# VH-VL binders against Putative hydroxypyruvate isomerase (Gip), part 10

Target 1, 264 residues: Putative hydroxypyruvate isomerase (Gip), of Drosophila melanogaster (Fruit fly) (p36951)
Amino acid sequence: MALKFAANLNFLFTERATSIAERIRLAHQNGFRAVEIPYPEGETSDVVSAVKETGVVVSLVNLAFDKSDDQLRFGSTSVPGSEKLFRSQLDATIDFARQVNCGKIHLTAGLFKGGQESDYTKTYTANLKIAADSLRASKMIGVIEPINKYAVPGYYMNSYSKAAGILADVAADNIQLLADLYHLQHLHGNVSKTLEEYKALIGHFQIAQVPHRHEPDVSGELDYGFVFKALQEFGYDGWIGCEYKPKTTTVEGLGWVSKLGYTL
Key: E = the ipSAE of ESMFold2; O = the ipSAE of OpenDDE; V2 = 0.75 times the mean of E and O plus 0.25 times the DockQ between their complexes.

## First folded at step 3 (VH-VL)

Design N06f (framework fv_necitumumab; at its last look DockQ between E and O 0.07; V2 from the best seeds 0.00; counts 0 for: pae O 9.5 > 2, placed apart)
Fold by ESMFold2, look of step 3:
Formats: sequence, C-alpha cells, structure tokens
Structure N06f (fold): chain C 264 residues (1-264), chain A 121 residues (1-121), chain B 107 residues (1-107)
Amino acid sequence: as target 1 above (264 residues)
Amino acid sequence: QVQLQESGPGLVKPSQTLSLTCTVSGGSISSGDYYWSWIRQPPGKGLEWIGYIYYSGSTDYNPSLKSRVTMSVDTSKNQFSLKVNSVTAADTAVYYCARGYSSSWYRFDYWGQGTLVTVSS
Amino acid sequence: EIVMTQSPATLSLSPGERATLSCRASQSVSSYLAWYQQKPGQAPRLLIYKASNRATGIPARFSGSGSGTDFTLTISSLEPEDFAVYYCQQRSNWPLTFGGGTKAEIK
C-alpha cells in the first residue's frame, strides 16, 4: 500500500496565507488530497466552505484551545481546574469536525506550570475518559501526542511510557497514540523498535526531519527512505501528517515526495 | 461590529413563563466559535449568569436555575431565546444577552442593552 | 460555586485621583478573571480579561493585576466618565460568577 500524505496547515503554506481556509485551497492546488488543521477559531464557516469546494480530506483537527492563556494555548486536557472548559472546547471541536467529516481529534495536553504532576495525570485521565465517550458517540477517535521539551517546553505529555500508562488507565479503544517521528526521535529514538513496541496503540503519524524540523529529505538524523518503508510494513493505511518547517517555501520543498518514491 | 438586542414583554405575572429573544446583527450566530449567554441583574443588585447556548442547540445552565430554564436558537433568524418558568418576584431583573468564546469563557465581549422584566400581579 | 468578594462596596473619589478596587475569590481562579464597567442605564463593558489584559479600545489608565485569589483593578487617574460600578467575574469553573460590585462615585 502506498503511503498517503496530508499537509499540516499549522506549518505548511504559512508563508503564503494567514487563514486556514486559504491554506486548504493552496494545499489542494499543490496536489495534497488531505490536510491536518487546528480548530479554526474565527473562520469555521470559511474552512467548511473551503473543504467542500476542494474535496480535501481533513485527517486531523486539533482541540480548540484558549490562545490567550500561556498554560492553555497548547491545550487544556491535563490542566487541573479546566474540566468544564475542556468539555466546552471538545464540544466545539466535535461540532466542527462533523461539518468537515473529520474522524480524528488531537486532544492537546497543555503545559505543566508547577504544582503536583499527579493532579495533572488525574485530570488528564478523567478528561480522556469523558472525551472517549463523546467521540464514540460521533464515531470519532482522539489521539494524544508525546511532544519533546525542545519544541514545547513544559508540555505535559512528554514520554511514550507515560502515554502508554495513561492509555491503559483510560481503557478506551478510540483514544490512541499520535506518533510524530520528529518528537519520537527526540524522546525515545530507536525508531523501528519504538514503532514495534507501541504498534497496538498508534492511530496516527506525523513526520519531519530531525533536528531542525525541515522536509524529510534534508540532511538529518532520520533516513526517511528507510522510515517510510518501515511505515508501510507497519500496515498503517491512514494519512501521514507533514508537520515540518519548509526550508524555503512549502512548494519548493515538496520535491522529497517524488524523490523518495511517493506521490501526493 | 456585532450588536445584540433583547426583546420580550416587560411585565409578567407570577407563576407564568418569562420569554425573551435576543437578535444578533453585524455577525452570525452560526458558528462554533461563540456561545450565546443570558445574564440578569435584579434592581440594585449584581449580575447572575443564567446559561449559554451554541448555534447547534447545545446548552448548559446555572445549576441554581436549571430546573426552570430553557434556551433555544433560531439560526435562520439569527436569534436565541430564553424561557424562565414559574416566575416569582425574585425573577424581576434586567435581562442581558451576551456573546462569549467557546474556547475561553472569561470575557463577554458584546452585550445587549438589557430589558427590564417585572414580575408583578 | 466560587464566590467573588469585591471591596470596597463604594469608593468616593474625585477626578484625577487613583482608584484601587479589590476582588477576592473563595478559591483559586488562577488568572481567569475579568473586570467589567457598568454605567447607569447601560450594559456592562469588558475592561480587563485574563486578570491583566486590556480589552480592545480600553484606555491605558485601566490596569489589572493579581492571580490565584486576590485581584486588583487600578484606574491611575480617574476621568469623569469612569464613575460607574465595576464587577469582577471568574471563569475558572461553572457556574460563572460575578462579584457584588464596587461603585466608584464622585466625592
């Protein structure tokens, strides 16, 4: 099975457009059949229209979040005291995801800002159980992503072993792991063995080159020729998020797809 | 700019149902970005949040009022409404509609002018 | 629910004076605190959100500070149009609750 690539619109086409709706049009114009997007606060109707006119698949939506709060601008899921806010954000995100036929929501964890980590873990686990029920009612899954400290200092969900333990406690088959290979290399390494170890939990992939988070084919720590073969052997048939910082422009940087033997 | 305007009867008899409508102009209520709230203020007293509604019809109410309150939305008219059942003199207040963000609740950035509802026999 | 206590209930000052209004929460609300101004016969107007951020169009003489349980609204030099009632409001959890208000009136 050939790999399928989605444009992550927090990263790609950002040099050409500010709005998510216009980035969707640009992704479509440049051969992408799928996108990953943040909850597009302030432009939900325009994004629904852009998805409808282009026919792109929305493979992932990030949970709506409070952009004005330093702790919450990377999500609320783990943050003690934000339980009703999380519920409101989840409801808004599910409502939007239905309108664009997106079946996956990234339940962004938020930042640890002191206090007891055990309180965050308690909140995170409780909120994920609530999310599992709400997402199942809408035939959706939630994903959680271990994120490395160099990209987001203080991010609560910062290890694969922590993620696996929490997923076991949540015990819901529709809450799964997002394996971003950029973060995976920083947090764990041993890409092949790590993918093997967490295979049963993984429900989504994202890619970028290490350490500078550029295109897969730039010089770096990961051989994406090898890694893509490993993903094919993994048996993943979903969309792989291209979540990287274009070295020049998004379009000029797309040559890696063909060069590595794939198509958009 | 967004404008909100309350409408409804200014006088309601005890035990009846208070019904109010908020009309939104200069913006659309058909968005998951916003929740639409009712807030009331008894004469000479402070503010009490009543509840919110999304354009999809989803609601949450102040527990102190939940048993008596119903909110609804009509997206075709760009309106949302409040009903308070079994009113008493304690429900006499200026009623405001207001807009907030679904992702952050600490600000109501647009308010209606308010409408006084008096509960009297 | 979280009880918001404002003090003083009434603040009698002259134009040009500095006003300091206090708001205390019954439990921590982190920085999830807003301030509103309400003039007679008008709806409340948002002044400050997230404890210290001025809303769009609010003059620099208004500032907010505090976190946790203790918050302050400061008006550095009162203008005639600033004599109004001020409310704090928390959104740390439901139900959203307002303080009882501080009335700033001309001495």
Scores: ipSAE 0.017, ipTM 0.553, lowest interface PAE 6.8, mean pLDDT 90
Fold by OpenDDE, look of step 3:
Structure N06f (fold): chain C 264 residues (1-264), chain A 121 residues (1-121), chain B 107 residues (1-107)
Amino acid sequence: as target 1 above (264 residues)
Amino acid sequence: QVQLQESGPGLVKPSQTLSLTCTVSGGSISSGDYYWSWIRQPPGKGLEWIGYIYYSGSTDYNPSLKSRVTMSVDTSKNQFSLKVNSVTAADTAVYYCARGYSSSWYRFDYWGQGTLVTVSS
Amino acid sequence: EIVMTQSPATLSLSPGERATLSCRASQSVSSYLAWYQQKPGQAPRLLIYKASNRATGIPARFSGSGSGTDFTLTISSLEPEDFAVYYCQQRSNWPLTFGGGTKAEIK
C-alpha cells in the first residue's frame, strides 16, 4: 500500500509564512494533500477558509495551549490544578476540529515541573478519560506522544512504557499512541521491535531524521528506505506527519519523497 | 455592531491590584477569530499593549508586565478581565479593551471608550 | 521587541494640504502594520490594516503604503476633523508595539 504524507505545519513552511492558513496554501501548492496543524489560535476562520479553498485534509490538530506559561506551553493535560484549563482547551480544539473535519487530536501532556509524578499521572489519566468521552461524542480519537528530553526537556510523557501504562488505565479505544520515529529513536532506539511491541496501541505516525530532525533522506541514524517499507508492512494506512526541520528550505528538501520512491 | 466597554474602579492605591472588566456586546467572545486585548495609555503618552486572552483561556502578556498581569475570560457573561498587581504611579493610564481581529492582517478593529485608572494614595 | 518610530512628532498643516506621516520599524514587519487615529478623549480608531487596506468607513483620502521597515500614511487633502494623533502598530512579532505617534495640528 502507498504511504500518505502530511505536512506538519509547526515545522514545514515556517520560513515562508507565519500564519497557519498561508502555510496550508503553501503545503497545497507543493503537492501535500494533508496537513498537521497546531491549534490555530486567532486564525480559526482563516484556517477553515484555507482548508476549504485547498481541499487539503487536516490529519491532526494539536490541543489548544497557553504559550504564556512556561509549564503550560506544552499542554495542561497532566498538570495538577489545570483541569479547568484543559477542559476549555479541549472544547475549543474539538470545536475547531469539527469545522475542518479533523478526526484526530494530539493531547499534549505538558511539563513535569517537580513534585510527585504520581499526581501528574493521576491528572493525566483523569483528563484523558474525560477527553475520550468528549472525543467519542464527536467521532474523534485522541493521541498521546512520548517526546524525548532533548526536544522538550521535562515533558511528562517521555516513555513508551509510560504511555502504555497510561493508555491501559484510560482504557478507551479512541485514545491511542502517536509514534514519532524521531522521538522513538532518541528515547529507546530499536525502532522495529519497539513498533512491533506497541503496534496495537499506535494510531498515528510522524517522521524526522535523527539526531538533527531533518528530512528522511538526510544522513542520520535511521534508514528511512527501510523504515518506510516497515511501515507498509505494518499496515498503517493513515497520514504520516512530516514533522521535521527543513535542513535548508521546505521546498528544496521535498526531494526526499521521490528520492525514496514515494509521492505526496 | 460589536461594542466593548470597560468597567472598574478609577482609583487604586499603590501596591494594590488594579482590576478591570470588559463587557462585549453585539458579538460573542466565544470565537476563535479574536484576541481579546487590553491596551493602556498613560496621560499624554503613547499606547502600550498589555496582553490578550483567547476565549479558550489562553493568554499572552507583554513581557514588560507579565509578572504582574493576569487576564481571565467568562464566556457565559461575554466578558474578559484584567488584573494588574502591585501597582505604582507608573500604572496610571487610560485602559482600553479591544478586539484583535485574526487573519494574517491582525488589527484592533473595535475598542472600548477607555477608562482612566489613577494610582494614588 | 520591535521598536516603531514615527516621524515627524508634530505635523503642522492647513486644511486642504497633503499630509505624509512616516513609520519605521526596527526590523521587518512585512505588511503586518496598522494605522490608528486618535482624537482627544477618544479611543484609537483603526484606519489602515495590512499596511494599505482601509478599514470600513474610512474616507478615501486616507491611504497607507510600504512594506518591511518603512511605512507611510497619506492624507491627500486634510479635513478639519483629520487633525489628531496618528499611531502605527506592528503585529509581526510579539509583543505588539505602537509607534510614538504623530500629531497633526492646524498651522
Scores: ipSAE 0.011, ipTM 0.489, lowest interface PAE 9.5, mean pLDDT 93
ESMFold2 (binder alone), look of step 3: mean pLDDT 91; pTM 0.930

Design R08a (from R08 with heavy chain G106K; framework fv_remtolumab_arm2; at its last look DockQ between E and O 0.08; V2 from the best seeds 0.00; counts 0 for: pae E 7.5 > 2, unsure alone 74.9 < 75, placed apart)
Fold by OpenDDE, look of step 3:
Structure R08a (fold): chain C 264 residues (1-264), chain A 126 residues (1-126), chain B 107 residues (1-107)
Amino acid sequence: as target 1 above (264 residues)
Amino acid sequence: EVQLVQSGAEVKKPGSSVKVSCKASGGTFSDYAIGWVRQAPGQGLEWMGGIIPYFGTADYAQKFQGRVTITADESTTTAYMELSGLTSDDTAVYYCAREANEFWSKYYSTHDFDSWGQGTTVTVSS
Amino acid sequence: EIVLTQSPDFQSVTPKEKVTITCRASQSIGSELHWYQQKPDQPPKLLIKYASQSFSGVPSRFSGSGSGTDFTLTINGLEAEDAGTYYCHQSYSLPYTFGPGTKVDIK
């Protein structure tokens, strides 16, 4: 099974493009057939136009966020007291996702900034249940992502075991696990066995080299020649998000695709 | 500890241009935004623009758009601010400053400047 | 652009007194507000980041509070060395802007 790669536009094609719409066009020009994007606050119409123009698939959209609040910048889903905000963000994100025919939303958890973690867990679980219903109605999937502390200090969802527990409690087949191999390596290592252990829960993959989060062919802790083979054996037929920081430029770094025997 | 060392004082004629340098040492350079802030005599702080060296693209305050150019050289870990069409109103101390947080760590740049250069006095007089 | 205002413009304070400086944003900026201290012939120094987080090495007498549009810098027990001008700064959106500054003198 051929692997499919999507450009994560939080990281790729950012060198000279400030708008998400422009990045979409750049991604398309460079051979990408799919993109991952943040919620395009203030740019929704432009992004919709760019998607229609290029015909790229939007494989993942992050939940709308509040950049004015340090805790909420990385999501409201787990933050006690932000239930109403979460619902509004969810609705906005679903509406946008529908416009670009995106069927997968990253439900960002937010930061743990004190208090009782159990309260965050309770809030997170409850909101994910709500999300499950809303997303189902729109024929969409939600994903949650364990993120390591070096990338996002204080991020609530910071463990695969925690994620598994949450998903078990949510008990919805359309809420799944986003496995970013960069974060997985930082959090737990033992990538192959961890993927096997959580295989039934995983609904999305993202990649970057460790520890510097560059292209897969850059020297690092992960052998992506092996990892990509593992993903093929895994049977994953979705888009793999390229969420890495280009070591030099996005375009110059794209040589990893052919070097490792793949195509965009 | 990160240190920013700026170029020396400049005396310029009206209509000329000035280019101020800011050498960073003691930390990483590429992933931290360098901002330029000026202060006219007896006046407050004014943000002019900034650059993330890794991207090589600068943001500018509209007031200075078309007249200011901010660049960065990663090989020398030096940022530059060039201001053209100088008038007496441009007489000020010009500061470079570095953000406290790495750009990639928070996905969004936050311009809380924790490190400042010593300032460069630019005097524009006929 | 986001406009920041400060109050008061100037304050002369007796040592050990409490100083309160207010910064108001023209629109909500959440916690994307920072406080700087500047002494004569010196560059600004970061005191408080993100409305309420003290920067390293800053004395405990300095504190920040607020969110949205209204922010406050408090100096609990002014020291002679605290004389200077204090600026608020927003990093919420471009262009980044500073408040006009509050000058604090020692009586």
Scores: ipSAE 0.021, ipTM 0.550, lowest interface PAE 6.9, mean pLDDT 92
Fold by ESMFold2, look of step 3:
Structure R08a (fold): chain C 264 residues (1-264), chain A 126 residues (1-126), chain B 107 residues (1-107)
Amino acid sequence: as target 1 above (264 residues)
Amino acid sequence: EVQLVQSGAEVKKPGSSVKVSCKASGGTFSDYAIGWVRQAPGQGLEWMGGIIPYFGTADYAQKFQGRVTITADESTTTAYMELSGLTSDDTAVYYCAREANEFWSKYYSTHDFDSWGQGTTVTVSS
Amino acid sequence: EIVLTQSPDFQSVTPKEKVTITCRASQSIGSELHWYQQKPDQPPKLLIKYASQSFSGVPSRFSGSGSGTDFTLTINGLEAEDAGTYYCHQSYSLPYTFGPGTKVDIK
């Protein structure tokens, strides 16, 4: 019925803290009951402690990634030759997700930086099939996200039709689509028809205003009053990731929640 | 490759203020944190504070709170550090440094300083 | 605020030998610990980021390890140009802090 909002900690509370553990505490202190986090490389034990201390839900964890490699810092899932690395990253992420009781992992695609796109698609599909088995064994789902080229130039997964085709080839009910409405508007538009078209595939939502990726209630292309009603009619019971750049500070920008008729 | 170019050396009297500039070129200015680190002669590195120009607000080490003001001007891609109430203990080389990755990388949390200015020598003497 | 300590304060080392420098944090900082080298009259230069990741262009003889509160910088096969002062730096929380430094001289 009512929509549930999670703080994406790659974006929110970033003006207050550098560690994910401290951002979890800040999100809790400011009324969030759920968060989305990257794989917290270098602080997994502190993050597990912060989750236990606060009781926040971890609604999504991003796949572990290689921060030092230009191609792999945006994920390994599609990158030919990185299959052993991908398996290691997936195992580490699943082990962490179990400790924080998180059931969703974003399987970040990585960058296309040369060679044949068909080789990337072959690698991506094969790795997603492997991920489906590992995730199912842990009662988890994986999500894939189309991301527009202006946000991440060269990102492999960059269209909803490509995502749908790959999901059909993977043929696993626990590999689903992440619909980030910021990217959806850039890549496809026609929000209500697009949500209907991909309804059966969508397993997670994220929000930001278009085009500048600020709070839902700033001036922009999307009417979030309308969009949130559409998400309620969609029947989505999960957490909606608030993945936007605070226009001022995170807390000063939260007025949209009550203004649009919701609570954290 | 980013370049950080600082203002020139200054000689100041006790009780005065100094304002050091740090002009950035190469890359996006507003989305990267700029830190200020000083080093007294023969001493170690001391973080004074920093700013993310997009937010316009600064954080300070407690020992400098009330004496240091850090600002940024996005239109000129320049950060500033102003230190007031100078004493001889403030004689040091003052560095600006930029954090390695843009603040809103969906997949980044690193905050290492991979680019440093050349340093600005401030001498406080009577 | 998080206090970093380093050991030793000073180390004089025969060329080609191994140098080990430790950094201890007053609380867990995960892997948000970075190492810098500073030569006289120069700004610091990044060597190791995120406890164990070598920065681009840094010679392979430099490596880092550790997590939580205890961290180590290792120079395997010290060269003459490695003389200088080495600092650890935590970026886990504001305010950022540096260790007091370890000076390394060549015997």
Scores: ipSAE 0.017, ipTM 0.596, lowest interface PAE 7.5, mean pLDDT 89
ESMFold2 (binder alone), look of step 3: mean pLDDT 88; pTM 0.911

Design R08b (from R08 with heavy chain S105R, light chain Q53E; framework fv_remtolumab_arm2; at its last look DockQ between E and O 0.08; V2 from the best seeds 0.00; counts 0 for: pae E 12.8 > 2, placed apart)
Fold by ESMFold2, look of step 3:
Structure R08b (fold): chain C 264 residues (1-264), chain A 126 residues (1-126), chain B 107 residues (1-107)
Amino acid sequence: as target 1 above (264 residues)
Amino acid sequence: EVQLVQSGAEVKKPGSSVKVSCKASGGTFSDYAIGWVRQAPGQGLEWMGGIIPYFGTADYAQKFQGRVTITADESTTTAYMELSGLTSDDTAVYYCAREANEFWRGYYSTHDFDSWGQGTTVTVSS
Amino acid sequence: EIVLTQSPDFQSVTPKEKVTITCRASQSIGSELHWYQQKPDQPPKLLIKYASESFSGVPSRFSGSGSGTDFTLTINGLEAEDAGTYYCHQSYSLPYTFGPGTKVDIK
């Protein structure tokens, strides 16, 4: 089955626009049928309008977050004492996701800033169980993403084995793994075996080339021609997030899609 | 908002070493990458290396590998650069600079140097 | 190691005129090129990041453009306080490198 690519608007079209709504319009104008977006704090109504105007699919929304707190600007899900804040952020994100028909929320973990890691794990597991119930009521999926230390220093969720253990404890079929192949290569390596090992847990993919996080077809550690065929063989039929730093501009860098045998 | 304050000027003899400090204030120290850049009199800027304090990992330009040690102390929010085997060619102003963390752009470290220390003049003479 | 070159080495420009500074990379660096201004006896200050994005507080007369190997910093309407040396900087790969600088004086 042909692979489907979504523009991650934290990364793509950032050289053209600062607002998420305008980036949605740019993505649509340049052939994308789907996008991934952060919770669009301060512009939710404009983003809803842009989605309706363009008809793009919103394939993923990040959990609402607090930009003003250094520990919480990368999420609240693992942060001890955050249960009330997390619930309010989750409710706001679900309400927004309904308005744009998005069925998938990235439950961003937050930073480990000291204290006992076991307290973070207890908080994370408890908050994920709360999220599973709320998301199920809305027919939505939550995803968690292991992120490498060079991208987000101190990010709590930094290991595929840790993620798998926590998902087993949460025991909810609507809380799944986000496999960002850029982070996967940095954190684990052995991409083919790692994808096979965690395939039952994976509910979302994102791509970038390693090590510089550029387009899939630039020189680097990952052969995306092979990787994309592996994703097709596993039967993945969801959206793949293009979460990379354009080497030049977003549009100039889109040649990899046709070069590797795909279409937007 | 972020400020980097460096230690004072030093005069050194050839063959000795120098250790320059860079105290950071504002933001979260472990989220910075701190780079070191030097400038010889009348010349351009030269990147020496950098560190991410949270991980304690340092990278060095090949030219300085084996002579430079870059470290960080989270408890004092201070980064250090030590250069050994000094010669007159090492006479320069030494700057520390921050590589910001900009999550809103989808990047965590942006690798542009958005805040600079005042510089530390190191003079190597007999 | 990626070599950056700048042109010209030196410009003497009348006030209110346009200044154009070019930076060329020895290989493609995408948009990972940044511009700094250094005034005498001061540390460098960031002007433009990622080829074209103005840093906070930078006057609108400063702009950047380019991608790949060829980049331009433009000062449209030079002011007296703009005298100084301008450096480009690539962050595409280690070691990070700077251009040799372009000194801009007021005629």
Scores: ipSAE 0.000, ipTM 0.426, lowest interface PAE 12.8, mean pLDDT 87
Fold by OpenDDE, look of step 3:
Formats: sequence, C-alpha cells, structure tokens
Structure R08b (fold): chain C 264 residues (1-264), chain A 126 residues (1-126), chain B 107 residues (1-107)
Amino acid sequence: as target 1 above (264 residues)
Amino acid sequence: EVQLVQSGAEVKKPGSSVKVSCKASGGTFSDYAIGWVRQAPGQGLEWMGGIIPYFGTADYAQKFQGRVTITADESTTTAYMELSGLTSDDTAVYYCAREANEFWRGYYSTHDFDSWGQGTTVTVSS
Amino acid sequence: EIVLTQSPDFQSVTPKEKVTITCRASQSIGSELHWYQQKPDQPPKLLIKYASESFSGVPSRFSGSGSGTDFTLTINGLEAEDAGTYYCHQSYSLPYTFGPGTKVDIK
C-alpha cells in the first residue's frame, strides 16, 4: 500500500515569515495533501479559510495549550490541578478540529515539574478518560506521544511502556498511541520490534531522522528505506507526519520523497 | 547562572572575513539555540542566524545567506559566527545570545533570548 | 518577513509616569512576541517573554500584553534606571525579526 505523508507545520515551511494559514498554502503548493498543525491560537478563522481554499486534509491537531506557564506550555493533560484548564482546551480543540474536519487530536501531556509522578499518572488517566468520551461524541480519536528528553526535557509521557500502561487503564479504543520514530529511536531504539510490540495501540506515525531530526534521507541512525517498508507491512493507512527540521530549507529537502520511491 | 563570553574587538579590511566566538558556561549548551544578532552604530537589532549545537545545523537570515557561517563546538561549549566579504556596512557590535527554551523548534518554536554575550565590536575600514 | 513596528520612536518621560510602548506585527504571531531593554554600551536584556510573561528578576512595574498582531509593553512608574531603548522581537517564523526600537529618556 502507498504511504501518505502530511506536513507538520510546526517544523516545515517555517523559513518564510508566514502564519499557519500561509504555511498550509505553502504545503499545498509543494504537493502535500495533508498537514499537521498546532492549535492555531488567534488564527483559527484564517486556518479554516486556508484549509477550505486548498482542500488539504488536516490529519492531526495538537491540543490547545497555555504559553504563559512553563509547565503547561507542552500540555495540561497530566498536570495535577489543571483539570479545568484541560477541559477547556479540549473543548476548544474539538471545536476547531470539527471546523477543519480533523478527526485526530494529539493530547499533549505536559511537563513533570516535581512532586509525585503518581499524581501526574492519576491526573493523566482521568483526563484521558474524559477526553475519550468527548472525542467519541465527535467521532474523533485522541493520541498520546512518548517524547524524548532531548526534544522536551521533563515531558511526562516519555516511555512506550508508560504509554501502554496508561492506555490500558484508560481502556478506550479511541485513545491511541502516536509513534514518532524520531522519539522512539531516542527513547528505546529497536524500532522494528518495538513497533511490533505496540502495534495494537498505535494510531498515528510521525518521522524524522536521528539524531539531528532532519529529512529521512539524511545520514543518520535510521534506514528509512527499510523503515518505510516496515510501515507498509504494518498496514498503516493513515497520514504519516513529517515532523522534521529541514536541513536546509523545506522545499530543498523534499527530494527525499522521490529518492526513496514515494510520492506526496 | 548562564554566561556567554565573546571574543575581543576586531578591525578588518574590506573583503576580509571575521570569526567571532561565544563561550557558554554555567548551563547546558547542546539543547539550546545560540543566536547571533548584530547592531550597527546607532541602529537597531538584526538577527543573523542561529544554531542548535545538538543538531549541528544553522538557520540564517536570507540577507546573510552564503556569507555567514555559524558553527558550534559541543566539546568546548563554544559557538562561532564567521562573516565573509566584509564591507563598511558590516561595522557593528555582534552579539551571541542563548534561546531561553530548550531545543529550538524541538516542539513549539519559541526563541526568546534570556542570556546575551557582552558583544564584539567589528570595525571594517580601509 | 514579518515586520515589526513600534510606537513611539522616542519618548521623554518624567519619573514615576506611566510608559506605554506598542509593537505591531505585519501578520498574526500568536503570543510569540518578546520584549528587551537595552542600555547604552550594554547588550539587550530580556524583560517579557511570550507577550505577557515576566522574565526572572524583572521589576513588577514592567508588564506586557497582547496577542495576534498588537502588543504593548507597559512601565508603571518609570524609574531613572529604566532609561534605554526597548525592542520587541518575534519568534513565530524565520527570519526572526526585531522592532525598530523605542528610546525612552528621563526628563
């Protein structure tokens, strides 16, 4: 089966001084049929317009977040005491996702800033259960992502085993695992076997080379010729997020697609 | 506390190159971005580019593309900015600064500079 | 590129007066706006990050507000030591840009 790639607009097409809406247009102009975006704070209407204009699929939206708080910048879902904020952010994100016909939301966990990790686990599990119900009502899926400490120091969700445990406790089929291969390699390595082990939980993929997080064809730890074949065998039919930092520019780097025998 | 110490003042001839160093101490180096900002006499601040030492690749303002090279040495926690083809228009104080958030564009792009070097005066004259 | 403009260019203020500096972005940048203070022969110092978050050690008289395209730095009760040039800075997209600066003098 053919792989489908989405442009993560937190990383791609940022070289030009553009809004998220403009990045969507750039992505479209360069052949992308889908995009991943952060919650577009203050730009929701423009993004909606850009999506309608271009016809691109919004394959993933990150949960709304609070930039004014160091702990909450990367999510509130696990942060004890931020349950009300989380619910508000969830509602806002669902509302926006509906407007752009996005059916998948990344439920960002937030940072562990001290205290008892068990409290974060309790909060995270409870909030994910709430999210499951809300998302189900909107025919949406939530995903959680293990993120490595080099990318986001102190990120609460930093283990595939931890994620599996959380998902088991949440026990909702519409809360799934986001497997970013860049993070997976940093966290655990052994990519193929890890994907097999957690196959039943995975609902989304993202890619970047390791360790420098550039394009798949850049020299690094992962052989993406092999990895993409593995994903095809995996049977994943969703959009794969291109969440990498262009080595030079986004456009110059897009040659990896054809080099590796794929198309956007 | 994080400190950035830059190399000393430079006097250069037109057409020559200058390389300014920025030594970081008192904090982490690899996971943060080091940016370079210059300021011509009596003028405002101008972003030139930046690097994440861990990634080893730099971003540049288009104005300086092809003429500036930013590098970092993790072993010495030192960043470098080399500017070639100098003209009198390049006479300025050059600052290095550290981005306040971990991992430049690692998740969300945030680039506030919480620590600054003392500046390096570069004078280009015939 | 994203162009930042500031108003006013220059302001002479009596001590203890309120100072308001505006920064406008040519397009929406969310909250990716930061404020710096620079005194003569010194590097800039961070005052406010993400539009409204005070940096550590910054006096409470400094505050920031705004989102999208319009931002404001406020000094409630200017002190003599606050004389200098203030710059806004966006980190929303490359190339990162600064405002032209607002010079604040003490009368």
Scores: ipSAE 0.017, ipTM 0.587, lowest interface PAE 6.6, mean pLDDT 92
ESMFold2 (binder alone), look of step 3: mean pLDDT 88; pTM 0.917

## First folded at step 4 (VH-VL)

Design A0 (from N06c with light chain R54L; framework fv_necitumumab)
Fold by ESMFold2-Fast, scan of step 4:
Structure A0 (fold): chain C 264 residues (1-264), chain A 121 residues (1-121), chain B 107 residues (1-107)
Amino acid sequence: as target 1 above (264 residues)
Amino acid sequence: QVQLQESGPGLVKPSQTLSLTCTVSGGSISSGDYYWSWIRQPPGKGLEWIGYIYYSGSTDYNPSLKSRVTMSVDTSKNQFSLKVNSVTAADTAVYYCARGYSSRWYKFDYWGQGTLVTVSS
Amino acid sequence: EIVMTQSPATLSLSPGERATLSCRASQSVSSYLAWYQQKPGQAPRLLIYGASNLATGIPARFSGSGSGTDFTLTISSLEPEDFAVYYCQQRSNWPLTFGGGTKAEIK
């Protein structure tokens, strides 16, 4: 079947609207059937209304986080001393995801800010085991995402091999790998072989051109005509997150979809 | 426009269970934006957090009280409740219910007026 | 638990004077610190959240500063209605903990 795409609203329609709820309406108006959203702090009720009004699928919600703290604004899952905060943010995120019928949560790791990295790894693994149980009770999956140092300096989850090792230690079918091709290219490259190597772990995909994180059809390191055929052969039947920075405006950049032979 | 109102007996005998209810009006308790807390204040003393509940039923309690405390939520009545078992004179306090932001847990933006509970024979 | 220590226990000042109230955490709470005002017979009222953000409806004479373990609430020029007890509260870790309070009283 044809690939299907979700608008990542942390990146798309930000030039048009400050609220996530209005970005949901804009995504729907422009042909998207699905969205990925950050936890919509302070506007969850408005977002629930926008989802019900539009009928969009919410394919991914990022873990609730604290914008006022530099370390924790990128998540709490790995951060020693924030274990109870993580559980509280997870519960809030599950509750919200249930309201919008979203079955997938991105468990953002947070920043390494010094001390022993092994303490972060112990915290992260323990929290992922807790998350696996809580998510399973709600019939949800969690995903973890290796992120490159140019996008988020100091991000704890920064390697595919590290992610694979931690997932093996967690040993839960409902905790899976988020393969963001923008991050994958910066971290490892060899997209086809990397996808083949980690295939059994992958539960979600996101896309953007490298190196500037723009639309798939802009000039760059990745040939998305080839990459999308690889994703079709992968057999992925979920939504692919469009997590790119529009080169001009979101709407003006959408020509890549039909140009590459797809629909939203 | 959101209002919280505590209700329950103002006098409880030692060894019995203290039971309070908070009624929320002007807004729905069925929102993931908020957690719902109980906070107490013994006469002439400071504030002590007791616990929170999400509308989903998820709770966390102050470890000093955990063995004696349970909270519950009734979304159909727009209420949440507190029970403290095996009370003593040390449990005499004004009890407040309060709304906090679930993702910004650094503030309680709405409080009930408080209800004094005296533990006495 | 994280212990919150407020100083001084009592501040005696005149209207028009600047008030400076301190709050210390036993370990880092980053910026997850709120300040509340409580008048006799009333529930606490939120003044500051996230260490430095003014809550809705609170006069501009109130300000908060600090991060990590050391925090300050400042009232630039005391009004008669500002004489009350002030509490700091951390939410970095559960259980939530409050300071012992600082009472601002008319000299």
Scores: ipSAE 0.000, ipTM 0.434, lowest interface PAE 15.5, mean pLDDT 89

